# VHH binders against a6qnr0: the designs that were tried, part 3

Target 1, 346 residues: a6qnr0
Amino acid sequence: MRLVHLDLKGAPPKVCYLSEIFPLFRALGANGILIEYEDMFPYEGHLRLLRAKHAYSPSEIKEILHLATLNELEVIPLVQTFGHMEFVLKHEALAHLREVARFPNTLNPHKEESLALVTAMIDQVMELHPGARWFHVGCDEVYYLGEGETSRQWLQQEPNSKAKLCLSHMEAVASHMRARYPTTTPLMWDDMLRDIPEDQLSGSRVPQLVEPVLWDYGADLDLHGKALLVEKYRKSGFSWLWAASAFKGATGVNQSLTPIEHHLRNHLQWLQVAGSVPADTLRGIILTGWQRYDHFSVLCELLPVGIPSLAVCLQALLHGDFAENVKARVENFLGISSLEEMSFRR
Key: E = the ipSAE of ESMFold2; O = the ipSAE of OpenDDE; V2 = 0.75 times the mean of E and O plus 0.25 times the DockQ between their complexes.

## First folded at step 1 (VHH)

Design f7 (framework vhh_8fcz_2)
Fold by ESMFold2-Fast, scan of step 1:
Structure f7 (fold): chain B 346 residues (1-346), chain A 122 residues (1-122)
Amino acid sequence: as target 1 above (346 residues)
Amino acid sequence: QVQLVESGGGLVQPGGSLRLSCAASGFTFSNYAMNWVRQPPGKGLEWVSGISGSGYSTTYADSVEGRFTIIRDNDKKMVYLQMTSLKTEDTAVYYCAKHGSYYRGTYSFDYEGQGTQVTVSS
């Protein structure tokens, strides 16, 4: 699959704008979208405090899903359940669920209320996505895991480890999804799994529950290292894996490549990784559109600015290369005479 | 195995100077941009400075521009942060970070170091 990731933090696209770009996504070769709602999701009941004032309404979410269906785009929702939980844990009512009191980033995995909170979030999102075949539970960049008082005490007891703590929470979240939504497969970002030894991974239930998403947004990938990592995951019991690239943001510091050239090269490198692993290993690739800043530019690139890059990247993936004929096709889709005249900042 | 080890923190009076060091191992050092990030007491991570893999380009947060200098020695696999004219507001744990970006109110880095405490107080 070829998914376009929509990061809805801050300035999310209006539904009417999505009605114009979803047909373009389809025409360019996308066959799905990964939607990261954050506080833009219309949480209700005891979770009402999590929604932003200008969050989508339930009817707007249904309209987005209807537009996706009309354009043959599979929808995968994303809810953070471990790291990157600032929009949840910043609230005073939920501060007691932080792993470390002064940092709102990481959920305390020792509290039963933590699991109840994130599974309630999943359940409300699933209620508006009843046909979802995949659901992304986040779990990336779990900063300060193991540094809370409860975790420090727990880690002093053998055979407990930080890896075991991490895997236990992941297993609890994924088990909830598998049990309650048997036709939905949970996904998670792989960075917290990368350094866990094969024997510890295979000793957990996580490989049977989850499809990990291997992310790397660089212009040059360690192809051999990626192949070894894929092999480790397969030997650990994971059945399917995903790749994740970037079509906007995530450009390297002071590189000689333009942003579009950087992202194109990232995608061509992932194609090389895909070619180097056994068939039926990678389910698809997620083209991430993070609302992130490059340290050297501090530029926030909205989805409308990233469309030329997205077109280039999707067409390269679809055709397996970016030769002159594919370039001409992209120029035609965008209604331009030359890609050399395009930039992220236009 | 990738490792980053910070050192050089300590107590210093306002107007003073400190040099922080970061020793890197386990990766091809010259291929990656390096950053310094800090966390003041009770606050989130704040990006301070960055240097390209080659060392040709440097950038600084507005709050430290003109006072701090980031340097790297690729042969020794070291990154330094030379801090001058220190202010009480510079009090923080300072982290060395390989190739990172600002993401959703939190800095995202490969192989964040253990940190070194800098306290600026009279």
Scores: ipSAE 0.000, ipTM 0.151, lowest interface PAE 18.1, mean pLDDT 83

Design f8 (framework vhh_8fcz_2)
Fold by ESMFold2-Fast, scan of step 1:
Order: structure tokens, then C-alpha cells, then sequence
Structure f8 (fold): chain B 346 residues (1-346), chain A 124 residues (1-124)
């Protein structure tokens, strides 16, 4: 699959704008979308405090899903359940669920209330996505895990470890998904799994419950290291893996490449990784479109600015390369004489 | 083995100046954005300033714009925060933070490591 990631935090695109870009995604070769709602999801009841003032309504969510269906785009929703919980844990009423009191980013995995909270979030999102074949539960960048008072005490007992703590929470969340939504497969970002030894992964139930998403947004991937990591995951019992690249917002710093050149190179490197691992290993690739944190007004412009990059990257993936004929196809599709006009080349 | 060690904090009167320093090791310093973040007493983390890998691009929170300057020295693997016209509202623990390779939607400052911090107290 080729999924386009939509990061909807803050001032999300109007539904009418999505009606214009979903046909474009399909035309460029996308066959799904990963929707990261965050505080733009219309949470209700005891979770109403999580929704932003200008969050989508339930009817707007249904309209977005209808537009995806019309354009043959499979929808995968994403709900953070461990790290990146600032929109949740910033609230005074929920601050007691923080792993470390001073940091609102990581959920305390020792509290029954923590699991109850994130599963309630999942359940409300699933209610509006009843046909979802996959559901992404996040679990990336779980900073300061193990550093809370409860975790420090727990870690003093043999054979407890940070890896066991991490896997325990992931297992609890994924088990909830599998039990309540048996036709939906949980996805997780892989960074918290990368350094866990094969024997510890195999000793958990996580490999039977989830499909990990291996992300790397660099222009130069460590192809050998990726192959070794894929082999570790397969030996640990994971059935399928996903790749994640970036078409905007993740170019690194002080580059010699233009943003479009960087993203194209990232995708060509992932094609090399795909060619170097067994053919029945990768289910698809997610083209991520992360928002910048520096200015609120600039966030709304990243998707329009990212469209030429998205076109280049999707077409490279669809055709297996970015030769002159593919480049000409993108230029014709965008109605331009040369990609150099879009800062594609120096 | 990423390490960030902050220094230069202390007690200063309103209107005063301080320079914070951060010594970095364990990663290719010249490739990453560096940030300063702070935590005032009883509040959450707030991002203060960022500087790109080459030092040619800087950004600041509205609350410190025109009063604070972020600078870096890639040869010494150091990042600094020059603070002037300090206010009581600037009282906080200040952390040096290593940037990440991507930015996300959560409102989390895009860094994957931060140091132990240095206390700045602005009081008469």
C-alpha cells in the first residue's frame, strides 16, 4: 500500500479542501490515508476536554470518510497511546497520569486509569471508523519512560526492565484492539522496539498482535542496518512490517539538497531496502507529512507546499524509479514545464 | 551515549543578564537543531528558542523575542542562550534539547533528548 499521512493538529484543512486533494492523492498513486487527528477529533463525554475548540464535528468526520471512499482511499486512523500525549496530559485533571510529573509527554503505564483512558480514546475513534482494517496506536518517542517514581521502584525488582515495561503497555493496548475489534490490526511506530533484543520481543505477545512501522526520513539510509533490523523483527515473530518515509516536514538540518530532492532520495532509498528484504515482508509504505512546530500560521501552508514533493515521491514509488519519463509525467500532471520551477534542482 | 550538560544559571535581579551554556557529546552535533526549553515553577515545559545545524537560522518564543539570543559553536560542540532584560516570569529550570529528524503533530517540541537543566531565578 501507499498511504499519505495527514497530520491534523491545530488548524486542520477544511472538508472542502480535502474534497480537492483526495482525488489528487488517488491520481498520483496513493491508495490510502493515515489520519492523525489528535485534538481535532470530536471526543465526547468524559473525553470532551481533549477536543480543541475548532475540532471537526462527527458529521465532518463522516464527510471526510465518505470522500476517502469516493476516491478509493483506505483510511487508517492514528491515536497516540503512550508517547506524544501532550494534548491529553497537559490538562490538570489528567496530570496524575504522567510518567514524570514535570513532563506532559509520556503516559504512566503502571496506572489502570492510563489504559482506561487510551482505550476509551481508541473506542471513540473506532466508533466513527467501524470498517478500519488497520489502526495505528502510535507508541513512538516514549521519552522519560522508567524515570517516574513508580517506575523506578518497579525497575528495582528482578527481572523487570524498561523493555518489559514498554512491551507490557504495548501488549495491553494491542490486546484491547484485538479483543474488541478482531478484524482490525494495530500498527505501531518501531523506534521503541529497535533496541529490544530478539529474545525479549519473542517473550512478549507484541509480535503476534501488531505490525510495526519502520520509519526513517533521511536522504541516505543505512541499508545493511535496515536489513538486519527487518531480520530481527521477523525472527521475533512479527508477520508483516511497514515502511514510513516523509514527503514534507522531515528533511533534517543544514542540507545540500532541496527539500524535494531530499524526499525523493528518501523514497528511492526505501525502494532499495524493499528490494533487499524478502518479497513478502513489507505490507506498504506510509508517506508522512509532519507539521512544523515553529509558527501556527505556517502549519496550514505545508500541505499545499508539499504537493509537488508528494507527486514526485508517489510517482517514484509507483514506477519503481524516478527516470526522465517519470519526471516528465509529474511535470505534465502538475501543469508545469520543469520541476526546477518548484526548487526541485539546483 | 547522548549527553547534554547545562550551566550558567543562578539568581539575578529583574533587568539583569545571564548566559547559559550547554556542552554536547555523543552525537554529530553539527547535524542537529539545538533548542532551549524551560519549565517555570508549577507549569509545564515551554519552548524558548531554536537554532539550526549551521547557526544561520534562529527562532524564538514571543515571550523572549528581542531579549534572548541563541548561538552555537560547532567546533566546541556548544550551544548558548544569552538572556537580557530578565523578568520574574523568566524564572524556570532551563534545559538544552537535541533536535529530532522529524516534526510531529502532538505539540511536543521536536527534540529526542534533553539535559538535566540549570535553574534561573529572577527575583529582587
Amino acid sequence: as target 1 above (346 residues)
Amino acid sequence: QVQLVESGGGLVQPGGSLRLSCAASGFTFSRYWMNWVRQPPGKGLEWVSGINSGGGSTTYADSVEGRFTIIRDNDKKMVYLQMTSLKTEDTAVYYCAKGTDYYDSSGYLPFDYEGQGTQVTVSS
Scores: ipSAE 0.000, ipTM 0.209, lowest interface PAE 16.3, mean pLDDT 83

Design f9 (framework vhh_8fcz_2)
Fold by ESMFold2-Fast, scan of step 1:
Structure f9 (fold): chain B 346 residues (1-346), chain A 123 residues (1-123)
Amino acid sequence: as target 1 above (346 residues)
Amino acid sequence: QVQLVESGGGLVQPGGSLRLSCAASGFTFSSYAMNWVRQPPGKGLEWVSGISGSGGSTTYADSVEGRFTIIRDNDKKMVYLQMTSLKTEDTAVYYCARTSYYGSGRYWPSDYEGQGTQVTVSS
């Protein structure tokens, strides 16, 4: 699969804008979208406090899913369940669920209420996404894990470790999904798994429950290192893996590369990785589109480099290279005479 | 030109405090995670701390947890390392490092490092 990631934190794009860009995604070669809602999801009941005032309504979510269906885009929702929990844990009523009291980013995995909270969030999102084949549970950048009072006490006992703590929470969340939604496979970002030894990963149930998403947004990937990492995950028991690249946002400009050139090289390098691992290893690639922390407009975030970069990257993935004929097709599709004129910064 | 210029190092007594600064230029600062790494005398590089591009997420090596705080100011294009309760084992050259990744280990490469600033903890 070729998924476009939509990062909705800060402000939701208007449904009318999505009605314009979904056909474009499909035409460029995307066959799915990864939607990261954060506080833009219309949480209800006891979770109503998580909803931003300008969040989508339930009817707007249904319209977005209808638009995706019309454009043959498979929807994968993303809900953070461990790290990046600031929109949840900033609330005074939920501050007691923080791993470290002064930092609202990481959920305390020792509290029963923590699992109840994130599974309730998953359940509400799944209610509006019936039939989702995959669901991303986040789990990236779980900073301060192990630093809370309960965790510090727990870690003093053999054979407990930070890796075991991390894997136990991941297992609990993924087990909830597998049990309640047996046709839905959980995904998670792989960064918290990278430094965990093969024997410890295989000793957990995580490899049987989730498909990890390996992310790297660089212009030059360590191809050998990626192959070794893939081999470690496969030997640990993971059946399928995903790759993640970036078409905007998470990758800055290199002095020698334009933003579009940087992202194109990233995607061509992921094609090299895909060719270097066994054929039945990678399920797809997610083209991430991270937006700025305080951004309020999809137009400002996706234009001017986002859409041209996405077109270049998707077409390179679809055709397996970016030769002059593919470049000409992208230029014609975007209605421009040359991609060189889309350079925006030094 | 990509530039990272560290400052704030010096000689301090055990138990003392120092604040390291790193001034960044030549790239879109808020798009990159920033790290502090150090090299003790006669040893290899050791990752110390990381902060996401937005500043919303931070992480620390076990050896410095509770003693060091990483902060960034994207408007000023600065990243800082506030060090407290310094130990003789913290003696090292400290480097500011640019990366699109966070954390430690061989799976988190730095794509640019500064020139370094010397921290010596001795009585």
Scores: ipSAE 0.000, ipTM 0.167, lowest interface PAE 15.7, mean pLDDT 83

Design g1 (framework vhh_gefurulimab; at its last look DockQ between E and O 0.01; V2 from the best seeds 0.00; counts 0 for: pae E 13.8 > 2, placed apart)
Fold by ESMFold2, look of step 2:
Structure g1 (fold): chain B 346 residues (1-346), chain A 123 residues (1-123)
Amino acid sequence: as target 1 above (346 residues)
Amino acid sequence: EVQLVESGGGLVKPGGSLRLSCAASGRTFSSYAAAWFRQAPGKEREFVSAISWSGGTTYADSVKGRFTISRDNAKNSLYLQMNSLRAEDTAVYYCAADRYSYGTSRPSEYDYWGQGTLVTVSS
């Protein structure tokens, strides 16, 4: 699979714009969409406080899903359940669920109310995504994990560790999802898993519950290191892995225009990794298009600015390289005169 | 929709070689994982080989080292080079495609199938 990541944080595209670009995504070689809602989902009932003023309505979500179906794009929703919870934990009514009272980024994994909260969020999103085969539950960049008072006390008890704390919450979220939606597979970002030893991963339930998404957005990847990481995850019991690249936004905060050369190199590097592993390893690649890195950050470049980079990256993945004939086809398809001049802009 | 048509089957003697081809219709074949399965008379369909959307391969133990799967996205084609053929390789060979871009050994995970091409290995 080739999925385009739609990061809705801070500036959701108009539905009419999506009606124009979904056919383009499909024509360029995408067959799926990862939708990251954050507070742009129309949460209701006791979760209404999570809803941004300009969130999509339920009917707009249904139209977006219909547009995806018309263009043969599989949809994977993303809801954060561990780190990146500022849009939730900033609210006074929920501040008691923070891992560290002063910082609203990380959910306290020790409270049953924490799990109930993220389960309720997942349930509302799944109400609008009833046929989803995958659901991404985030779990990336869980800052300050282990530094809250309850966590400090828990960590003093052998054999408790920060890794076990992390895996325990991941197991709890994934287990609830599997029980309630048995045909839906949870995805998780892999950064919190990377340094956990193989024997601890295999000893947990996480490999039987989730498929990890291995992300690296650099222009140069440690290809051998990635292959070793893939092997570690397979030996730990993960049945399937995903790759994640970046077509926009991943070159730093406050980017106004994507550096196409950087992103193309990122994708060509991931092709090298993918070619070095067995066919039953990578389920697909997610081309990430970050709009806002966290709830309090300023916006990166908007999606329309990133379309030339996305086209280059998708076509490189589709054809296995980016030769001059592929470059010319992208230039003609987009109606632009030169792709190479765009790669020198920052 | 993807249509798959196999060709290249036939009669060969033990130790011989054949190259099977599978022509795919539709612009999206390069996004799919593709595989070869085979079915001998009176037996269940069994996995032979798969190739991912990015060129990663896997093989059944019984064919490893003798068969090579490849794809040519420009020609919308999948290939199986079969060397050192044995009588036990006699079967109808099917190409298959999976829209989720991964290659599995489970036939139920494949959305699209060809009609099959017969390979007979006999002296």
Scores: ipSAE 0.000, ipTM 0.325, lowest interface PAE 13.8, mean pLDDT 86
Fold by ESMFold2-Fast, scan of step 1:
Structure g1 (fold): chain B 346 residues (1-346), chain A 123 residues (1-123)
Amino acid sequence: as target 1 above (346 residues)
Amino acid sequence: EVQLVESGGGLVKPGGSLRLSCAASGRTFSSYAAAWFRQAPGKEREFVSAISWSGGTTYADSVKGRFTISRDNAKNSLYLQMNSLRAEDTAVYYCAADRYSYGTSRPSEYDYWGQGTLVTVSS
């Protein structure tokens, strides 16, 4: 698959704008979207406190799904269930579920209420996505895990470890999904799994429950290291893996490459990784488009920098290269005489 | 929506070669993972080879080193080059495509199938 990631935090596109960009995504070669709702999802009942003032309504979500169907885009929703929980844990009513009291980013995995909270969030999202084949449960960058008082005490007991703590929460969340939604497969970002030894991964149930998403946004990937990591995951029992690249964000200001060149190179490197592994290893690639939280709406990021980069990256993935003929197709699609017109540094 | 049509089957002597082709209508193979399966007389349909969205390939142990899967996006076609053919390669060969580009060895994960083309390896 080729999924476009939509980070909807803080400033979601209007449905009418999505009605214009979904045909564009399809025309460029995407066949799915990963929607990271955050507080833009219309949570209700005891979770109503999680929704932002300008969150989508349930009818707007249904319209978005209808638009995706019309454009042959598979929809994968994303709900953070471990790290990046600021929109949840910032609320005073839920602060007691923080791993570390002073930081609202990580959920305390020792509390039954923590699992009840995130599974309730999943259930409400699934109610509006009843046909979802995949569901992303996040689990990336779980900062300060093991540093709360409860975790510190728990870690004093043999054979407890941070890896065991991490895997136990992931297993609980994924088990809930598999049991309640047997035709939906949970996805997770892979960074919390990367340094866990093969025998510990195999000893957990996580490989039977989830498909990990290996992410790297660099212009130069460690191709050999990626191949070894893929092999480790497969030997650990994971049936399928995904790759994730970036079509916007994740570029340094002092790099020698333009943002578009950086992102194109990232995608060509992932093609090298994908070509070096067996055909039944990778489900596809997710082209991530991270929101610049402080200053820009997602519309501003997509319009000036995102769309040209997305076009280049999707077409490179679709055609397996970025030779002169593919470059010409992108230039034609964007209505420009040369991609050099878009060369700029941020 | 996608239709797949196989061609290139026939009678070949042991040690001979054949190239099977699969033409797609409705969508391009560059948008799909694609695979070859075969069904020998009296047996279940078995995996032969697959190619993923990125060009990564997988082969059944019985055909590794002898068969090569490839695709031509400009011609919207999938190929299976079969070398050093053996009597046990005799089967109806099926082209399969998955709308999500997975490239799996599992028949149940393919949405589209061709009608098959017969390959007979005999004197």
Scores: ipSAE 0.032, ipTM 0.546, lowest interface PAE 8.0, mean pLDDT 85
Fold by OpenDDE, look of step 2:
Structure g1 (fold): chain B 346 residues (1-346), chain A 123 residues (1-123)
Amino acid sequence: as target 1 above (346 residues)
Amino acid sequence: EVQLVESGGGLVKPGGSLRLSCAASGRTFSSYAAAWFRQAPGKEREFVSAISWSGGTTYADSVKGRFTISRDNAKNSLYLQMNSLRAEDTAVYYCAADRYSYGTSRPSEYDYWGQGTLVTVSS
């Protein structure tokens, strides 16, 4: 699977624009979309406060999903449930659910209300995404975890650990999903798992509940390290893993142009990783296209600016390399004379 | 794997010209971006010029207008025509190839390197 990540925070595309680019995604070789909604989802009821003023309407969501279906793009919704909770925890009414009072990025995992909040978010999103085979629950970059007052006290008790704390919340979120949506598999970013020992991972229920997404956007991947990490996760009990590359929004917090070469290298190296691990290990790759680093950050390059990079990356994945013929195909597809002219060099 | 072998280096007077060659073997060279780098004694390796698959070229500011990079895909070869040579051009010149870029100025991104050829510009 090759999924294009649509990060809707900050600069959400119009539905009419999506109708134009979805066929392009499909033509370039994508067969799915990861939609990160954040405040662009039309939350209702007590969650209405999470909505941006220009959030999509339910009808617009339905239309987006319909367009995806028409273009044979499977949709995976993404809802942050642990880190990157700024659009949620910035609200005064929900500030008491912060891990650390001063920081709105991380959810307090000790509070029952915290779990109730994120599960309610998941439920509302799932309501508009019937039949979703996967659901991404985020859980990346859970900064300051363990530094809250409650966490500090909790961590003083044996045999408690930060890893246990992290895994416990992940398990709770995933368990909710598995119970309520048995045909939907939760996905989770892997960064918080990377340093957790194998025995602690296998000792938790997380490997049986989720498929981790191994993300790395660098142009010089440690191929051997990645292979070892894949092996670790497999040994820990994860049945399937995902990779995540980047085609935009990964090379500078306020970057306006896309370094296509960087992203091409990233993708080709992920192909090498895929080739070095068992064939039944990686289920797919998510081509991430971050719009901004967090809720309060400035914008990265816009989606239209990233399209050439996406084309290069998708076609490289599809063909297994980026030889002259592939380059020519991309240039022809984009209607440009030279990709070199489109490439930003850092 | 790609093997690269440079040739054409030597002693030349200031204002003179020299043409470097790089012969590639092992893989189809046309599928690689290629570049020239140089390293003077006691200095770091620096970017000189690059050429993409399609022939797009880039140059360091220090060599613009004087050096010309070219390739012959049929011969699996890369060239560097150096005109108006200066003393500061004295260095070991390296040929490099990268499968995954359009020819960057960053040495770390190149996968294959030649052994280098010495160019000495002296009166």
Scores: ipSAE 0.000, ipTM 0.246, lowest interface PAE 13.6, mean pLDDT 93
ESMFold2 (binder alone), look of step 2: mean pLDDT 82; pTM 0.846

Design g10 (framework vhh_gefurulimab)
Fold by ESMFold2-Fast, scan of step 1:
Structure g10 (fold): chain B 346 residues (1-346), chain A 124 residues (1-124)
Amino acid sequence: as target 1 above (346 residues)
Amino acid sequence: EVQLVESGGGLVKPGGSLRLSCAASGFTFSSYYAAWFRQAPGKEREFVSAISSGGSTTYADSVKGRFTISRDNAKNSLYLQMNSLRAEDTAVYYCAASRPGYSSWYTSGAYDYWGQGTLVTVSS
């Protein structure tokens, strides 16, 4: 699969805009979308405090799903359940669920109330996404895990470890999904799994429950290192993996490349990784489009700014390369005479 | 109404050759990536070879130099020429097609359309 990631934090696009953009995603070669709602999801009841003032309504979510269906785009919702929980844990009523009192980013995995909270969030999102085949539960960049008072005490007992703590929470969340939604497979970002040894991974239930998403947004990937990491995950018992690239965002240290060139190289490198691993290993690639905010402005980078990059990257994935004929096709899709002209104007 | 129909399977002696064909109908075959996968009894499905809409080819290490994938877009057909066959090549061979995309070359889960398979037996 080829999924476009929509980061809806802070400023969600209007449904009428999505009615324009979904046909374009399909025309460019996408066959799904990963929707990261955050506070834009219309949480209700005891979770109403999590919704932003301008969150989508339930009817708007239904309209978005209808538009996706019309354009043959598989929808995968994303709900953070461990790290990146600031929109949840910033609330005074929920601050007691923080791993470290000072930082609102990471959920305390020792409290039964923590699991009750994130599973309630998952359940409300699933209620509006009937038939979702995959559901992304986040679990990336779980900063300060193990540094809270409860975790420090727990870690002093043998055979406890930070890896066991991490895997235990992941297992609890994924087990809830598998038990309640047997046709839905949980996805997780892989960074918290990368340094866990094979024997510890295979000793947990996590490989039987989730499909990890390996992310790397660089222009030059460690192809050999990626192949070894994939092999470790397969030997640990994971049945399927996903890749994740970026079509917009930071370009890293290689400043000699334009943003489009950086992202194109990232995708071509992932194609090489895909070619180097066994068949029936990678289910698809997620093209991430992270939002950025100006420090002195309420303006955020809008999806239209990334459309030329998205078109280049999707078409490169679609054709397995970016030769002159593919470049010409992208220029035609965008109604421009040259991609060099667009790069100059940026 | 998408359909893929394999033919050309059969019994062949070690060292022999066999040509598999796959006839596509109900879609614009020329725009699709196409591939051959195989599954031996008691084994997982294995990638064999893939060809892009433009004719670029990829092969599994186990068949490189022995098998050749090709396509004829005018005839909506996919082919697999198998040379120097070994007992280990015995399997049901499936043709598959996917809308163009990176994962369609290497992962069975990325292929939208599948044939019913044709049996190849390499035995004396």
Scores: ipSAE 0.000, ipTM 0.118, lowest interface PAE 20.8, mean pLDDT 83

Design g11 (framework vhh_gefurulimab)
Fold by ESMFold2-Fast, scan of step 1:
Structure g11 (fold): chain B 346 residues (1-346), chain A 126 residues (1-126)
Amino acid sequence: as target 1 above (346 residues)
Amino acid sequence: EVQLVESGGGLVKPGGSLRLSCAASGRTFSSYGAAWFRQAPGKEREFVSAITWSGSTTYADSVKGRFTISRDNAKNSLYLQMNSLRAEDTAVYYCAADSTYYLGSSYYEASSYDYWGQGTLVTVSS
């Protein structure tokens, strides 16, 4: 699969704009979308406090799903359940669920209320996505894990470890998904799993519950290291894995490349990784876009920087390279004479 | 074919306690969200308490601290333990369950539930 990631934090694009952009995604070679709603999801009841004022309504979510169906785009929703919980844990009513009182980033995995909170969030999102084949539960960049008072006390007892703590919460969330939604497979960012030894991974139930998403946005990937990491995950019991690249944002420190060149290189490197692992290993690739999507509000003016990059990256993935003929197809599709002559930059 | 049957209602004095039960046939409570609603004569159905698939519970402000919702998955039953009963708690109590694997975002709305019991009367009077 080739999924476009939509980061909807703080300001959602209008449904009418999505009616224009989804056909574009399909035409460029995407066959799915990963929607990271954050505070734009219309949470209700006891979770109403998580909803931004300009969040989508339930009817708008249903319209978005209808538009995705019309354009043959598989929808995968994403709900953060461990790290990146600022929009949840910033609220005074939920501050007691923080791992570290000072920082709203990470959920305290020792509290039963923590699991109850994130499973309630998942359940409300699933209510509006009842046919979802995959659901992403986040779990990336779980900063400060182990640094809370409860965790420090717990870690003093053998055989407890930060890895065990991390895996226990992941297992609880994924077990909820598997038990409640037997046709939906949970996805999870892989960074918290990368340094966990194979014996601890295989000793947990996580590999049987989750398909990890290996993310790296660099222009020059460690191809050998990626192959070894994939091998470790397969030996640990994971059945399928996903790759994640970036088509905007997250450009790293390479100053010799334009943003488009950086992202193109990232995708070509992921194609190299895909070619070096067994055919039944990678389910697809997620093209991440970490800037808010709402800045793509005017299609009739100059194309946003993200759209030319997305076109280049999707077409490179679809054709397996970015030779002159593929470049010409992208230029023709975007209605420009040359990618070098793009007039839009921020 | 899901059927819910409530029991445990009756007459009780103010300050007393009652335990309501709801037995399910045709499905298990462990896989679905469930709730208790009540309706006094001439009023709309009012949310009382809900339990999600994960065991998370929520309560209406009027009953919080006095009522406890629970379930026994082995017996496929839902319970409402009512303590410190007041005259205002007098109503027909209904067991409700959704048609999906979770309670849903509108747990406090009667319209969110597809399966209902016939109700059990609770009268709190001296």
Scores: ipSAE 0.000, ipTM 0.108, lowest interface PAE 20.8, mean pLDDT 82

